# VH-VL binders against NAD kinase (nadK): the designs that were tried, part 153

Target 1, 268 residues: NAD kinase (nadK), of Syntrophomonas wolfei subsp. wolfei (q0aze0)
Amino acid sequence: MKIILVNNRFKENTEKKAQEIAGQLSALNVEVIIDNGLDEPYAGTVDFIMVLGGDGTMLRAARRYGQRAIPVLGVNMGTVGFLSNIEINELAEYLPLILREEYSLEARMMLEVAVFQQQSLLTRVFCLNELLLRSNSPRMLSFALEISGQKLEPYRGDGLIVSTTTGSTAYSLSAGGPIADPQLDAFIVTPVASHIINKRPLVVSPEREISLHLLEEREAIIGIDGQIKMDFGAENRVLIKRAPHPLLMVNLKAKPFFTSIDRSLQRQ
Short names: E, the ipSAE of ESMFold2; O, the ipSAE of OpenDDE; V2, 0.75 times the mean of E and O plus 0.25 times the DockQ between their complexes.

## First folded at step 11 (VH-VL)

Design Z13 (from P28 with heavy chain S104A; framework fv_bermekimab; at its last look DockQ between E and O 0.51; V2 from the best seeds 0.00; counts 0 for: pae E 4.8 > 2)
Fold by ESMFold2, look of step 11:
Structure Z13 (fold): chain C 268 residues (1-268), chain A 123 residues (1-123), chain B 107 residues (1-107)
Amino acid sequence: as target 1 above (268 residues)
Amino acid sequence: QVQLVESGGGVVQPGRSLRLSCTASGFTFSNYGVHWVRQAPGKGLEWVAAISYEGSNKYYAESVKGRFTISRDNSKNILFLQMDSLRLEDTAVYYCAKDHLWFARSSYGMDVWGQGTLVTFSS
Amino acid sequence: DIQMTQSPSSVSASVGDRVTITCRASQGISSWLAWYQQKPGKAPKLLIYAARSLQSGVPSRFSGSGSGSDFTLTISSLQPEDFATYYCQQANSYPLTFGGGTKVEHK
């Protein structure tokens, strides 16, 4: 069995704990690859991904490995979030189930984001929570949103969020979007400080293709999961669709979403 | 140099057929929606037909629906207009034009136009 | 079909004048309105798209305004090369439709 152990190298406690866990796994004849975020993603075949940390570390793991159809387990290291399943002090209890593959999987939709400069693809990224388009100046943006060939009235305001249902409790919520059941597949399109009064959040079929471009020259930013930022200008366009593969989240311990909302949001 | 060049215009008899072609160069033709627009002598512009960048969506003005067929060959960078059952009111200069925005399936304005090709009828 | 009505049909003006051309849609088209310039014997040239967005290479003396059903093209200080016919066009929905045109001619 080969496992990727994802941690954050710059958090001293998590690095030491990751080495301890790797030692325990090696003693059980499990090959461990440690991914601290600074090296290229491991390209070889693996059976399982274990994420040590909070939601931010899970978001990085999802971007790196989410399209590879590998089970991903979130292990909380102190801060309660939406994306961990067990706590670190419970790992020993659940490790036999992990090794015997006695767990269920929950599929979580991801976004595929393609950013273009003119007609040339600059980058393609996958994200678990959201894409944010926002102004990078005191001036409002004027931009076009197209959903499957249908042009909406141009937006004018600070920006727009396109999120998954998993991302509904992140930036989309702060901008006035709904909390969505993460078992649903959908886009949630949430305007940010719109000057157009009739612009409401939209819940959109995951089969749609979403397009964004500026209608005037302005300084803007594309943000991905709050962790990647790119300049965005009048010569750019972004296309967003459902990613080919969902993130496969391991479920070892029942974690009721609806009764846990208040506790999870207090961490936010 | 971004360029569109129409061809295939000429003098025809009513009820006959004519096929217009538009050859694109200097840009990636398959990234853009394209249109036919006509202008009768001394009159204004009239939109005729459009086809999406991938060729899957075709749209027609009511005056030509059922008689004209728009198509494209993205491998050869050619837009076509097959004009059947021609009538005297089809007399015009026919322009091809590319849409402004790449990968769009709707129109954002037509930024590059050909020189036009004239379709007329013999007396 | 969405009918586009342009006013006036012609304008007599001198170099340096402010020229205003209006366009009304028979139903709401949001801001999906384009403006074109056409000189005799030439193909049209896109000036403005999305009601107010200036096409690359078009002088800043041209501006567009309006939304919904009423739109305006303004030339702030007419230049000799601006004598031409101007067309509006709705791009909101197919079939696309043009206005009847406005000829701007020297006094």
Scores: ipSAE 0.320, ipTM 0.742, lowest interface PAE 4.8, mean pLDDT 90
Fold by OpenDDE, look of step 11:
Formats: sequence, structure tokens, C-alpha cells
Structure Z13 (fold): chain C 268 residues (1-268), chain A 123 residues (1-123), chain B 107 residues (1-107)
Amino acid sequence: as target 1 above (268 residues)
Amino acid sequence: QVQLVESGGGVVQPGRSLRLSCTASGFTFSNYGVHWVRQAPGKGLEWVAAISYEGSNKYYAESVKGRFTISRDNSKNILFLQMDSLRLEDTAVYYCAKDHLWFARSSYGMDVWGQGTLVTFSS
Amino acid sequence: DIQMTQSPSSVSASVGDRVTITCRASQGISSWLAWYQQKPGKAPKLLIYAARSLQSGVPSRFSGSGSGSDFTLTISSLQPEDFATYYCQQANSYPLTFGGGTKVEHK
């Protein structure tokens, strides 16, 4: 068995823990690769991905490895989040199950985000939570949203979020988007401070394609999962569709999603 | 400078064919849908045809459907309008126009126009 | 096909006047309406797109409003160079259609 440990290089605690876990796994004849995000994703074949940290680390892991159809386990290290399945102190207990592959998988839809400039593809990214288009100035954006070729009313506002159902509890939620069952596949299109006060979020079929472009020459920013940022202007276009592969999240421990949401909301 | 220049207009007999051309410069022609719009003398504007940026989709006004063919050569930055079975009511100045936004499936307005080429008929 | 009804067909105005032109679509076209200015012997010029967006280089005295089926082009203070014919055009769906035009003339 070969396992990738994904941690956050900026958090010393996670690095140390990754090394410790790597040692333990090695003692059990498991090959371990540690990915702290410093280098390019490991290109070799692996059997399992263990994410040590919070939701941010999971998002990074998803972007780096999600397309490879590898089981991904979130191991929480004391942070509040929705993407971890077990706690770090539980790892020893569940390790035998991991090694025996006695776990269930939950498929989570990811976004395929393609950003174009003129005729050129600038970047293609798979992400677990969302794409954000926002103004880079105090001025409102004017941009067009097309869904499967249908031209919607021009958007005027600070921006727009296109989120997965997994991402519904992330920035989309803060922007007034609906909470979605993570077992459901759908796009959630949430306006950010629309000049139309009653502009409602849209729940869109994962079979559809979403495109965005600016109607005016203004400076904007594209954000992906809150971690990738790029400039976006009149010469750019975004195409969003369902990623061809879902993230396979390992489910070792049952987590009550809806009750967790209630708890989280009470803390806000 | 973004520019469109029409050519090919002239005097023609009814039932004959005429091919209009529109040469684009100053912008990436292949990124934009383009249109033909005509205007009869002393009359208003009438949309005639459109073609997508890659040429895969073509649209026609009912009045010219089956008679006119829109096409483009992106390698040469040229838009064409093949007009067959011409009728007296086709008398007009024909404008080519660039769509406002690139890679759009639908039109967002025409932001650049040529000066037009006149098509008239002889008795 | 979407029919565009433009009114009035002509308007007499003086320099400095506020001029309003209306356009009605036979069905909802969201905000996908463009306004054009045409002077005699010249090609049309795009003024407004997406109902409200001012084309680059167009004076701010021009403004567009409306959504759905009813739209308005407003010239806040008419200038000598603004005497021309104006057309609305729906960009919602093919076939594209223009209004009948409004000629703004000297009073």
C-alpha cells in the first residue's frame, strides 16, 4: 500500500504529525509520500490519500489529486470544518480499517473551471468548493451569465459564486446561498451583493454548463476555493462544468451533516 | 483600429447572384460573431444573417432564408454573403457588423460596422 | 419572431432638450437590447448594449433603461451632433430584430 499524506507546510503541527504518521506507516510496511504543497503533486500511483488538517488542506488535496479517483480521508487536527471525517486522535483506532480497505466512499462532485483569454486556455482547474468572480474595485461588475446557452439577465453587483453542493457551506453560505445536501450533485449560483436586492441563488443541474464574461471593461478577480487567485478582465471567459470525476471521500465514521450545520450556524 | 470594409455590391438583374465580402482588420476576427444587416433606401435597419465566431452556427432572417448563405474565412479575416435568386426587395445597403462580445453564443449588440455596400437592380 | 415597436417615429427637439425614445418588445427579452445612432449616409453606431451599458466613447448624456419588454433611451441634454435616427434592437434571440427607428429633428 502507498499513501500520500497531505499537510499544510505553514502549520508546523501538521508537518510534525505527518512525519510521525509516516514513520508509523512505514513500520507497517506502507509506503508514504508527504505532500506539504511545496512541490508539484506526486505523479506516481497511490492507493490512499490522507489529509491532515482542516478544510483548506482538503481543498488543496482535492485540487491536486481529485481527478485521480483515489480515496481521500480528511483527518481533522483541531479545526472546525465540514470536510474531515475523523480526528487525529482517532487515527490509530481506524488505521487497521484503512489498511484493510474497510471503509465506504462518498462521491463529491467537483467543478471543472476553465479560464480563457481570447482563444487561449489560461488554466483548467478542478475544485471542490467554488469559483468566485468578484470586483477588484469598489465598483460593481456587470457580467453575463449563460447556462447551457441560455442568456440570463445581466448581473450587476460585487460578484458571483458558482459552487458545488460541498461548497454550499463555504463562501456561498456567507453570501446567502442555500445549504445543500452534499450527497446531491448540483451547481449553486449565488450572487454576491447584487444590485438587484432580491436576486436569488440558482440551483442548477450538474449536466449544464455555466459561462461567465464581463460586459464592461473592468478589473475583476477569479477565486477558486479561496486559495487560487487570478485577474479577470474583458478578454477573459470562464467555463464551468461538472468535473469528469468526483472526489472520493473516505467515510470511516458517520457524521451527521445536518446536525453539524445547525451547530455551526449557532456559532456564527 | 477596428475596421470592417464591405465590397461586392453593385447593379444586378433579378434572379441573379451576387457575393458580398467583408474584410476585417484591427481585431481578432475569429473570436467574434459577425452579422449582415441591410437597409433599403429611406427605410430602417433589417438584420439579414449571422455566423458564429467559429462558423459552426448560421442564422438567417426569414426573408432571405434559402437564398442567402453566410460564411467566413477566419484565416483571411473575411466574411461572405452569397446572395442567390436576388429580388427587387433585396435592394439595400448591406452592412457587415461585428458582435460586441467574443465567443458569445448569442448577440450582445453590434459595436463595429462597415460603411456598407449598395446592391441595386437594373430593369 | 420578436417584434420591436419603437416610439415615437419622429421627435422635434432643440439643443439642450431632454429626449426620450421608447422601445417595446412583443415578448420578454430580459435586458438584451441595444440602441444605435445613425446619421444620413453613415453606418449605425452602437450607443447602448445590454439595455443600460454605455458603449465606450459614447457621451454620458446617453443612457438606457428598462428590462423585460419596455425600454427607454434618454438623451439628457441634446447636442447638435445628436440629431439623427435612433434604432433599438433586441439581442435576446435570433432572428435579431430592429425597431422602426426614431428620427430626432431640429425644432
Scores: ipSAE 0.381, ipTM 0.771, lowest interface PAE 2.2, mean pLDDT 93
ESMFold2 (binder alone), look of step 11: mean pLDDT 92; pTM 0.951

Design Z14 (from P28 with heavy chain S104T; framework fv_bermekimab; at its last look DockQ between E and O 0.61; V2 from the best seeds 0.00; counts 0 for: pae E 4.5 > 2)
Fold by ESMFold2, look of step 11:
Structure Z14 (fold): chain C 268 residues (1-268), chain A 123 residues (1-123), chain B 107 residues (1-107)
Amino acid sequence: as target 1 above (268 residues)
Amino acid sequence: QVQLVESGGGVVQPGRSLRLSCTASGFTFSNYGVHWVRQAPGKGLEWVAAISYEGSNKYYAESVKGRFTISRDNSKNILFLQMDSLRLEDTAVYYCAKDHLWFTRSSYGMDVWGQGTLVTFSS
Amino acid sequence: DIQMTQSPSSVSASVGDRVTITCRASQGISSWLAWYQQKPGKAPKLLIYAARSLQSGVPSRFSGSGSGSDFTLTISSLQPEDFATYYCQQANSYPLTFGGGTKVEHK
C-alpha cells in the first residue's frame, strides 16, 4: 500500500507530525511519500492521500492529485475548515479503516482551466475552489463572458469569479455570491464590483463551457484557488470546463455542512 | 498572408443547385467560425449562414433556411455552401468571411473577407 | 430577426468634416454591434466590434458609441480614403443582420 502525506512545510507542527505518521505507517509495511510542496508531485501509483493541515493545504493537494482518482482525506491540525474530515488526534482510531479501505467517498467537482496566449495553450491547471479574473490596476476591466457559445452583455468592473460549489464559501462569498451545497455540481459566476456595474451572480450547469477575454487592453491577472497568479491581457483567453475527474474526498466521520456553516465561516 | 478565396459561382437556371467553396490560407482555419454573406448588385450586405469552428453549430438566414446547407472540411481548410432550389432573388456576389475571435461559437464581427463569387441566372 | 435601421442613407461631405452615422436595432442587442467600411468593388472591412472596440490597423479618427438599441459611428475628421459605404451589423444573436448602409460621398 502506498500513501502520500501532504503537509505545509511552513508549519513546523505539520512537518514533524508527517514524519511521525510516516514512521508509524512504515512500521505497518506501508510505503509513504511525503509531499511538503518542495518537489514535483509524485508521479507513481498511490492508493491514498492524507492531507495534514487546513483548507489551503487541501487546495494544493487537489491541484496536484485531484485528477488521479485517488481517495483524499483531510486531517485537521487545529482549526475546523470546510475540507477536513477528522482531527489529528482521531487518526489512530480511524487508521484501521483507512488501511482496510472501509470508508465512503464524496465527489467534489473541480474546474479545468486552460489559459491561452493568442491561439496557443499557455497553461492548463485544475482547481477546487475558483478562478479569479481581476484588474491589476485601479482601472476597471471591460470583458466578455461566454457560456456554451452564448455571450452575455459585456462586464465592466474589477473582475469576475468562476467557482465550484465547494468554492462558494471562499472568495465568491466575499464578492456576494451564494453559499451552495457542495454536493451539487455547478459553476457559480460572481462579479467583483461595488454594484455600480455589477451583474447578479449566476448558477450554471456543470456541463457548460465558460470563456473569458478582455474587450480592451488592460493589466489583469488570473488567480487560481488564491494560490497561483498569472498575468492576463488582451491577447489572452481562458476556457473553463468541469474537470474530467472530481476530487474524491474520504468520509470517515460525518461532517454536516449546513449545521456547521457559521462556525466554519468564522475560521476563514 | 491571411486569405479567403471563393469559387463555384456562375450562371444557373432557377430551381437548380450550386455549391460554393471557400479556401482558407495563412491562418488556422479550424480555430474560427466562418460565414457566408451576400450582396445583390447595387444593394446592401445580407448575412446568409455561419458554421462554428468545430462544425457542430450551423445557422441560417430565414430567406435561405431549408434550401442552403453550410459545411466545412477542417482538414482541407475549405468552407462550403450548398445552394438548392435557387431563386432569382438569390442573385448576388457571395463572400466568405472569418470571425474575428477564435474558439467561440459566437460572433464578434468578421475581420477577413474573400473577394466574392457571383451567382446569377440565365433567362 | 432583429432589424437594423441605419441613417442617413447617404451623406455628402468634404475632407475634414465630422461625419456621424446612426444605427438602431429593433430590439436590444447589448453592445454587440460591428461597423464595416466597403469601397466599390471591394469586400467589406471591419472597423469596430463590440460597439466601441477599434479593430487593429483602423485609424483613431473612427470611433463607435452606444448600447442597447442605438449606436453611432463617428469619423472625427474625414479623409479622402474614407469616402465609402458604411454598414452596421448586430452580432448579438443569430441570424445576424446588417443595416441598409450609409454612403459617404464627396461633395
Scores: ipSAE 0.323, ipTM 0.715, lowest interface PAE 4.5, mean pLDDT 89
Fold by OpenDDE, look of step 11:
Structure Z14 (fold): chain C 268 residues (1-268), chain A 123 residues (1-123), chain B 107 residues (1-107)
Amino acid sequence: as target 1 above (268 residues)
Amino acid sequence: QVQLVESGGGVVQPGRSLRLSCTASGFTFSNYGVHWVRQAPGKGLEWVAAISYEGSNKYYAESVKGRFTISRDNSKNILFLQMDSLRLEDTAVYYCAKDHLWFTRSSYGMDVWGQGTLVTFSS
Amino acid sequence: DIQMTQSPSSVSASVGDRVTITCRASQGISSWLAWYQQKPGKAPKLLIYAARSLQSGVPSRFSGSGSGSDFTLTISSLQPEDFATYYCQQANSYPLTFGGGTKVEHK
């Protein structure tokens, strides 16, 4: 068995723990690769990905490895989040199950985000939570939203979020988007401070494509999962589709999503 | 420079056929939907036809439907308008124009126009 | 088909005047309206798209407003080069349709 440990290089605690876990796994004749984000994603074949940290680390892991159909386990290290399945102190207990592959998988839809500049593809990214288009100035954006070729009313506001159902509890939620069952595949299109006060979020079929254009020459940015940022202008277009592969999240321990949501919302 | 140049216009007899061409330069032609718009002498603008950037969708004004065919060769950056069964009322300057936004199925406006080519009829 | 009614058909104005042209659609077209300027013997020039978005290179004295079925093109201070014919065009759906045009003439 070969396992990638994904941790956050900026958190010394996770690095140390990754090394410890690597040692333990090695002692069990498991090959381990540690990915702290400094290098390019490991290109070789692996059997399992273990993410040590919070939701942010999981998002990074998803972007780096999600397209490879590898089981991904979130191991929480004391943070609040929705994407971890077990706690770090539970790892020893569940390790035998991992090694025996006695776990269930939950498929989570990802986004395929393609950003174009008039002549070429700038970048293509698979992400678990959302794409954000927002103004880079105090001025509102004016942009066109097309869904499967259907031209919607021009959007005027600070921005727009296109989120997966997994991402519904992330920035989309803060922007007034609906909470979605992560077992459901759908796009959630959430306006960010629209000039139309009551502009409602859209729940869109994963079979559709979403495209965005700026209708004015304004300074804007594209954000992906809150971790990738790029400039976005009139010469750019973004195309959003369902990723061809879902993220396969390992389910070792049952976590009640809806009760967790209630708990989380009470803390906000 | 973004440019469209029409050609193929001239004097024709009623009932005959004529093929107009529009050559694009200065931009990625295959990324844009393109249109034909005509203007009769002393009259207003009339949209004639459109074709999507990939050429898969074609749209026609009712006045030319069944008689005119829009097509494009993206490899050569050329737009065509095959005009069959021409009528006196087809007399006009024919403009080709590109959509403002790229990779769209809908038009947001036509931001670049050719100089036009005149189609007239012999009496 | 969506009919576009443009008014007035002509307007006499002087340099410095505020000129307003109206376009009405026979049905709702959201904000998908474009405005064009055409000078004699020349091809049309796009001024405004999406009802209010100014095309690059177009002077700021041109502005568009409206949504639904009623739209307005405004020239805040008419300049000598602005004497021309103006057309509205709906871009909501095919077939695309133009207004009848408004000729802005010297008073």
Scores: ipSAE 0.455, ipTM 0.798, lowest interface PAE 1.7, mean pLDDT 93
ESMFold2 (binder alone), look of step 11: mean pLDDT 92; pTM 0.951

Design Z15 (from P28 with heavy chain S107P; framework fv_bermekimab; at its last look DockQ between E and O 0.85; V2 from the best seeds 0.00; counts 0 for: pae E 3.6 > 2)
Fold by ESMFold2, look of step 11:
Structure Z15 (fold): chain C 268 residues (1-268), chain A 123 residues (1-123), chain B 107 residues (1-107)
Amino acid sequence: as target 1 above (268 residues)
Amino acid sequence: QVQLVESGGGVVQPGRSLRLSCTASGFTFSNYGVHWVRQAPGKGLEWVAAISYEGSNKYYAESVKGRFTISRDNSKNILFLQMDSLRLEDTAVYYCAKDHLWFSRSPYGMDVWGQGTLVTFSS
Amino acid sequence: DIQMTQSPSSVSASVGDRVTITCRASQGISSWLAWYQQKPGKAPKLLIYAARSLQSGVPSRFSGSGSGSDFTLTISSLQPEDFATYYCQQANSYPLTFGGGTKVEHK
């Protein structure tokens, strides 16, 4: 059995804990690869991914491994979030179930984001929460949104967020979008400081294709999960689809989403 | 560089057929919607037909529905207009034009035009 | 079909004049309007799309405004090369339609 342990190299306590867990797993004849973010993602066959840390570490793991259909367990290291399932002090209790593969999986939709300059692909990125288009100057943007080839009235404002339902509790929420049940598959399209009063958030079928481009030259930024940032101008276009594979999140312990919303949001 | 060139115009008798061609170069033809637009001598512009970048959606002005057929061959970078049952009112310079935005089925504006090909009539 | 009413049909102007051309749609077209310039014997040239977005290479003396059903093309200071016929065109939905044109000619 081969497991990837994902941690954040900038938090010393996660490095030490990852080594301890790797030792315990090795004693049980489990092969362990530690991914602290320094190297390229491990390319070999693995059976399971364990993420040690908070939602930010999970977002990185989802971006690196989410398209490989590998079960991913979030292990909380002290900060209450939306993406962890068990606490670190509970790991020993649940480890036998992990090794016997006695757990359920919850599929979480991801975005596939392709950014172009003219007709040339610059990058393709997968993300769990959202794509943000925002102004990088005091001037507002003028941009077009297409949903499956259908133009909407041009947007004018600071930007736009295209999120998954998992991302509904992240930046989309701060911009006025709804909280969505993460078990639903959908895009949530949330304007950022729109100057056009009737531009309300949209909930869109995951089978749609979404594209964005500027209608006037302005300095803009594309942000991915709050962790990747790119300049964006009138020569660029971004295309957004449902990613080919969802993130497969391991469910060992009941975590009631709706009763925990206020507490989880306050701690982020 | 980026170029559209029409051909196939000429003098024809009413009720006959004519096929126009438009050859594209300098851009990826299969990424763009393309249009036919005509202009009678001394008159304004009249949109005639359009075809989506993949060729699956075709649109026509009411004045030409049932008589004209638009088509494209993306492997040869050619747009066609088959004009059947020609009438004197079809006398015009016929332009081909590409839409501004790649990979879109929505029109934005026609940013590249050919020089046009003239269709006229004899008795 | 969406009818596009363009006015005036012609205007006499001198170099340096401010020229304003209007275009009205018979129903709402959001901001999906294009403006074209055409000189005698030549193909039209796209000036503006999406009501106000200047096409690459178009001088900044050209500007567009409006939304919904009423639109304006403005030439802030007419140059000798601007004597031409101007057309609006709705790009909201098929079938596409042009305005009747406005001829800008030397006084």
Scores: ipSAE 0.412, ipTM 0.761, lowest interface PAE 3.6, mean pLDDT 90
Fold by OpenDDE, look of step 11:
Parts: structure tokens; C-alpha cells; sequence
Structure Z15 (fold): chain C 268 residues (1-268), chain A 123 residues (1-123), chain B 107 residues (1-107)
């Protein structure tokens, strides 16, 4: 068995723990690769990905490895989040199950985000939570949203979020988007401070394609999962569709999503 | 430079056929929907036909439906308008124009036009 | 089909004048309206798209407003090169349709 440990290089605690876990796994004749984000994603074949940290680390892991159809386990290290399945102190207990592959998988839809400039592809990214288009100035944006070639009323506001159902409990939620069952595949299109006060979020079929472009010469940015940022202008276009592969999240321990979200909301 | 150049216009007899061509250069032709728009002498603009960037969707004005056929060859960067059963009221300068946005099946505006080609009839 | 009614058909103006042209759609077309300028013997030139978005290279004295069925093109200060015929065009749905045009002439 070969396992990638994904941790956050900026958190010394996670690095140390990754080394410890690597040692333990090695002692069990498991090959281990540690990915702290400094290098390019490991290109070789692996059997399992273990993410040590919070939701942010999981998002990074998803972007780096999600397209490879590898089981991904979130191991929480004391943070609040929705993407971890077990706690770090539980790892020893569940390790035998991992090694025996006695776990269930939950498929989570990802976004395929393609950003273009003057008809040229700038970047293509797979992400687990969302794409954000927002103004880079105090001024509102004017931009067009197309869904499966249908032109919606031009958006005027600070921006727009296109989120997966997994991402529904992330920034989309803060922007007033609906909470979605993560077992459901759908796009959630959530306005950010729309000039139209009552502009409602849209729940869109994963079979559809979404495109965004500015209708004026203004400075904007594209954000992906809150970790990738790029400039976005009038000559840019973003196309969003369902990623061809879902993220395969390992489910070792049952976590009640709806009770968890209630608890989370009470803390806000 | 982005450019469209029409050709194929001329003097024709009623009931005859004529094929117009529009050659594109300076941009990725296959990424844009394109249109034919005509203008009778001393009159306003009239949209004639459109074809999607991949060529799968075609749209026609009622006045030319069943008589005109729009097509494109993306490998050669050429737009065509086959005009059959021509009528006197088809007298016009015919312009080809490209959609404003690439990879869009919805029009926003026509941002580049050719110089036009004149179609007239012999009396 | 969506009919576009443009008014006035002609307007006499002087350099420096504010010129306003109106376009009315027979049904709602959201903001999907384009404005074109055409000079004699020349092809039309796109000025405005999406009702109010200025095409690149077009002077800022041109502006568009409106939504739904009523739209306006405004030239804040008419310049000598602005004497031409202007057309509105709905881009809401096929078949595309143009207004009848407005000729801006010298007073």
C-alpha cells in the first residue's frame, strides 16, 4: 500500500504529525509520501490519501489529487470544519480499517473551472467548493451569466459564487446561499451583494454549463476555494462545468451532516 | 487585424441562385458565431441569418427562410450564404459580421463587419 | 418576432449638442440591446452592447441606458465625426431585429 499524507507546511504541528504518522505507516510496510504543498503533486500511483488538517488542507488536496479517483480521508487536527471524517486521536483506532480497505466512499462533485483570455485557455482547475467572481474595487461589477447558453439578466453587484453542494456550507453560505445536501450533485449560484436586493440563489443541474464574463472594463478577481486568486477583466471568460471525476471521500465514521450544520450555525 | 471580407455579389436575374462568401482573418473564426445582415439601397439594416460557432445551429429571418442557406467551413475560415429563388426585394448590400463573444450561442452584438457585397437584379 | 421602434427617424443637431435616440421593443428584451453607427457607404460599427456596455475604442461621450423594452442612446456632446445613422438591435432572441434607424444630421 502507498499513501500520500497531505499537510499544511505553514502549520508546524501538522508537519510534525505527518512525520510521525509516516514513521508509523512505514513500520507497517506502507509506503508513504508527504505532500506539504511545496512541490508539485506526486505523479505516481497511490492507493490512499490522508489529509491532515482542516478544510483548507482538504481543498488543496482535492485540487491536487481529486481527478485521480483516489480515496481521500480527512483527519481533523483540532479545527472546525465539514470535510474531515475522523480526529487525529482516532487515527490509531481506524488505521487497521484503512489498511484493510474497510471503509465506504462518498462521491463529492467537483467543479471544472476554465479561465480564458482572448480565446486562449489560461488555466483549468478542479475544485471542491467554489469559484468566486468579485470586484477588486469598491465599485459594483456588471457581468453576464449564461447557463447552458441561456443569458440571464445581467448581474450587478459585488460578485457571484458558483459552488458545489459541498461548498454550500462555505462562502456561499455566508453570501446567503442555501445549504445543500452534500450527497446531491448540483451547482449553487449565489449572488454577492447584488444590486437587486432580492436576487435569489440558483440551484442548477450538474449537467449544465455555466459561463461568466464582464460587461464592462473593470477590475475583478477570480477566487477558487479561497486559495487561488487571479485577475479577471473584460477580456476574460470563465466556463464552469461538473468535473469529470468526483472526489472520493473516505467515510470511516458516520458524521451527521445536518446536525453538524445546525451546530455550526449556532456558533456563528 | 480582425477582418471579414465578403465576395460573390453581383447582378442576377430573378429566380436565380447566388452564393456569397465571407472570408475571416485575424481571429479564431471557429470560436465565433457569425451573421449575414443586408441593407437595401437607402434602407435600414435587416438581419438575414446566423450560424453558431460550431455550425450546428442555424437561424433565418422569415423573409429568407426556405430560400437561403447559411453554412461555414471552419477549416478555411469561410462563411457562406447560398441564396436560391432570388427576388427583387433581396436587392441589398450583404454584410457578414461576427459575434462579440467567443463560444457563445447567444448574441450580444456584432463587433466586426465586412465591407459588404452588393446583390442587384437585371431588369 | 420582436419589433424595434426607433425614434426619431432623423434629428438635426450641432456640434456640442446632446443627442438622444430612443428604441422601443415590442416585448421585453432584458438588457440585450446593441447600438450601431453607420456612415454612408460604410459598414455598421458596434457602439454599445448589453444596453449600456461601451464597445472598446468607442468614445465615452456615447452611452446607453434602459432595460426591458425602452432604451436610449445618448451622445453627450456631438462631434463632427458623429453625424451618421444609428441603429438599435435586439440581441435577446432570434430572429434578430433592428430598429428603423436615426439619422443625425447637421443643423
Amino acid sequence: as target 1 above (268 residues)
Amino acid sequence: QVQLVESGGGVVQPGRSLRLSCTASGFTFSNYGVHWVRQAPGKGLEWVAAISYEGSNKYYAESVKGRFTISRDNSKNILFLQMDSLRLEDTAVYYCAKDHLWFSRSPYGMDVWGQGTLVTFSS
Amino acid sequence: DIQMTQSPSSVSASVGDRVTITCRASQGISSWLAWYQQKPGKAPKLLIYAARSLQSGVPSRFSGSGSGSDFTLTISSLQPEDFATYYCQQANSYPLTFGGGTKVEHK
Scores: ipSAE 0.487, ipTM 0.810, lowest interface PAE 1.6, mean pLDDT 93
ESMFold2 (binder alone), look of step 11: mean pLDDT 92; pTM 0.948

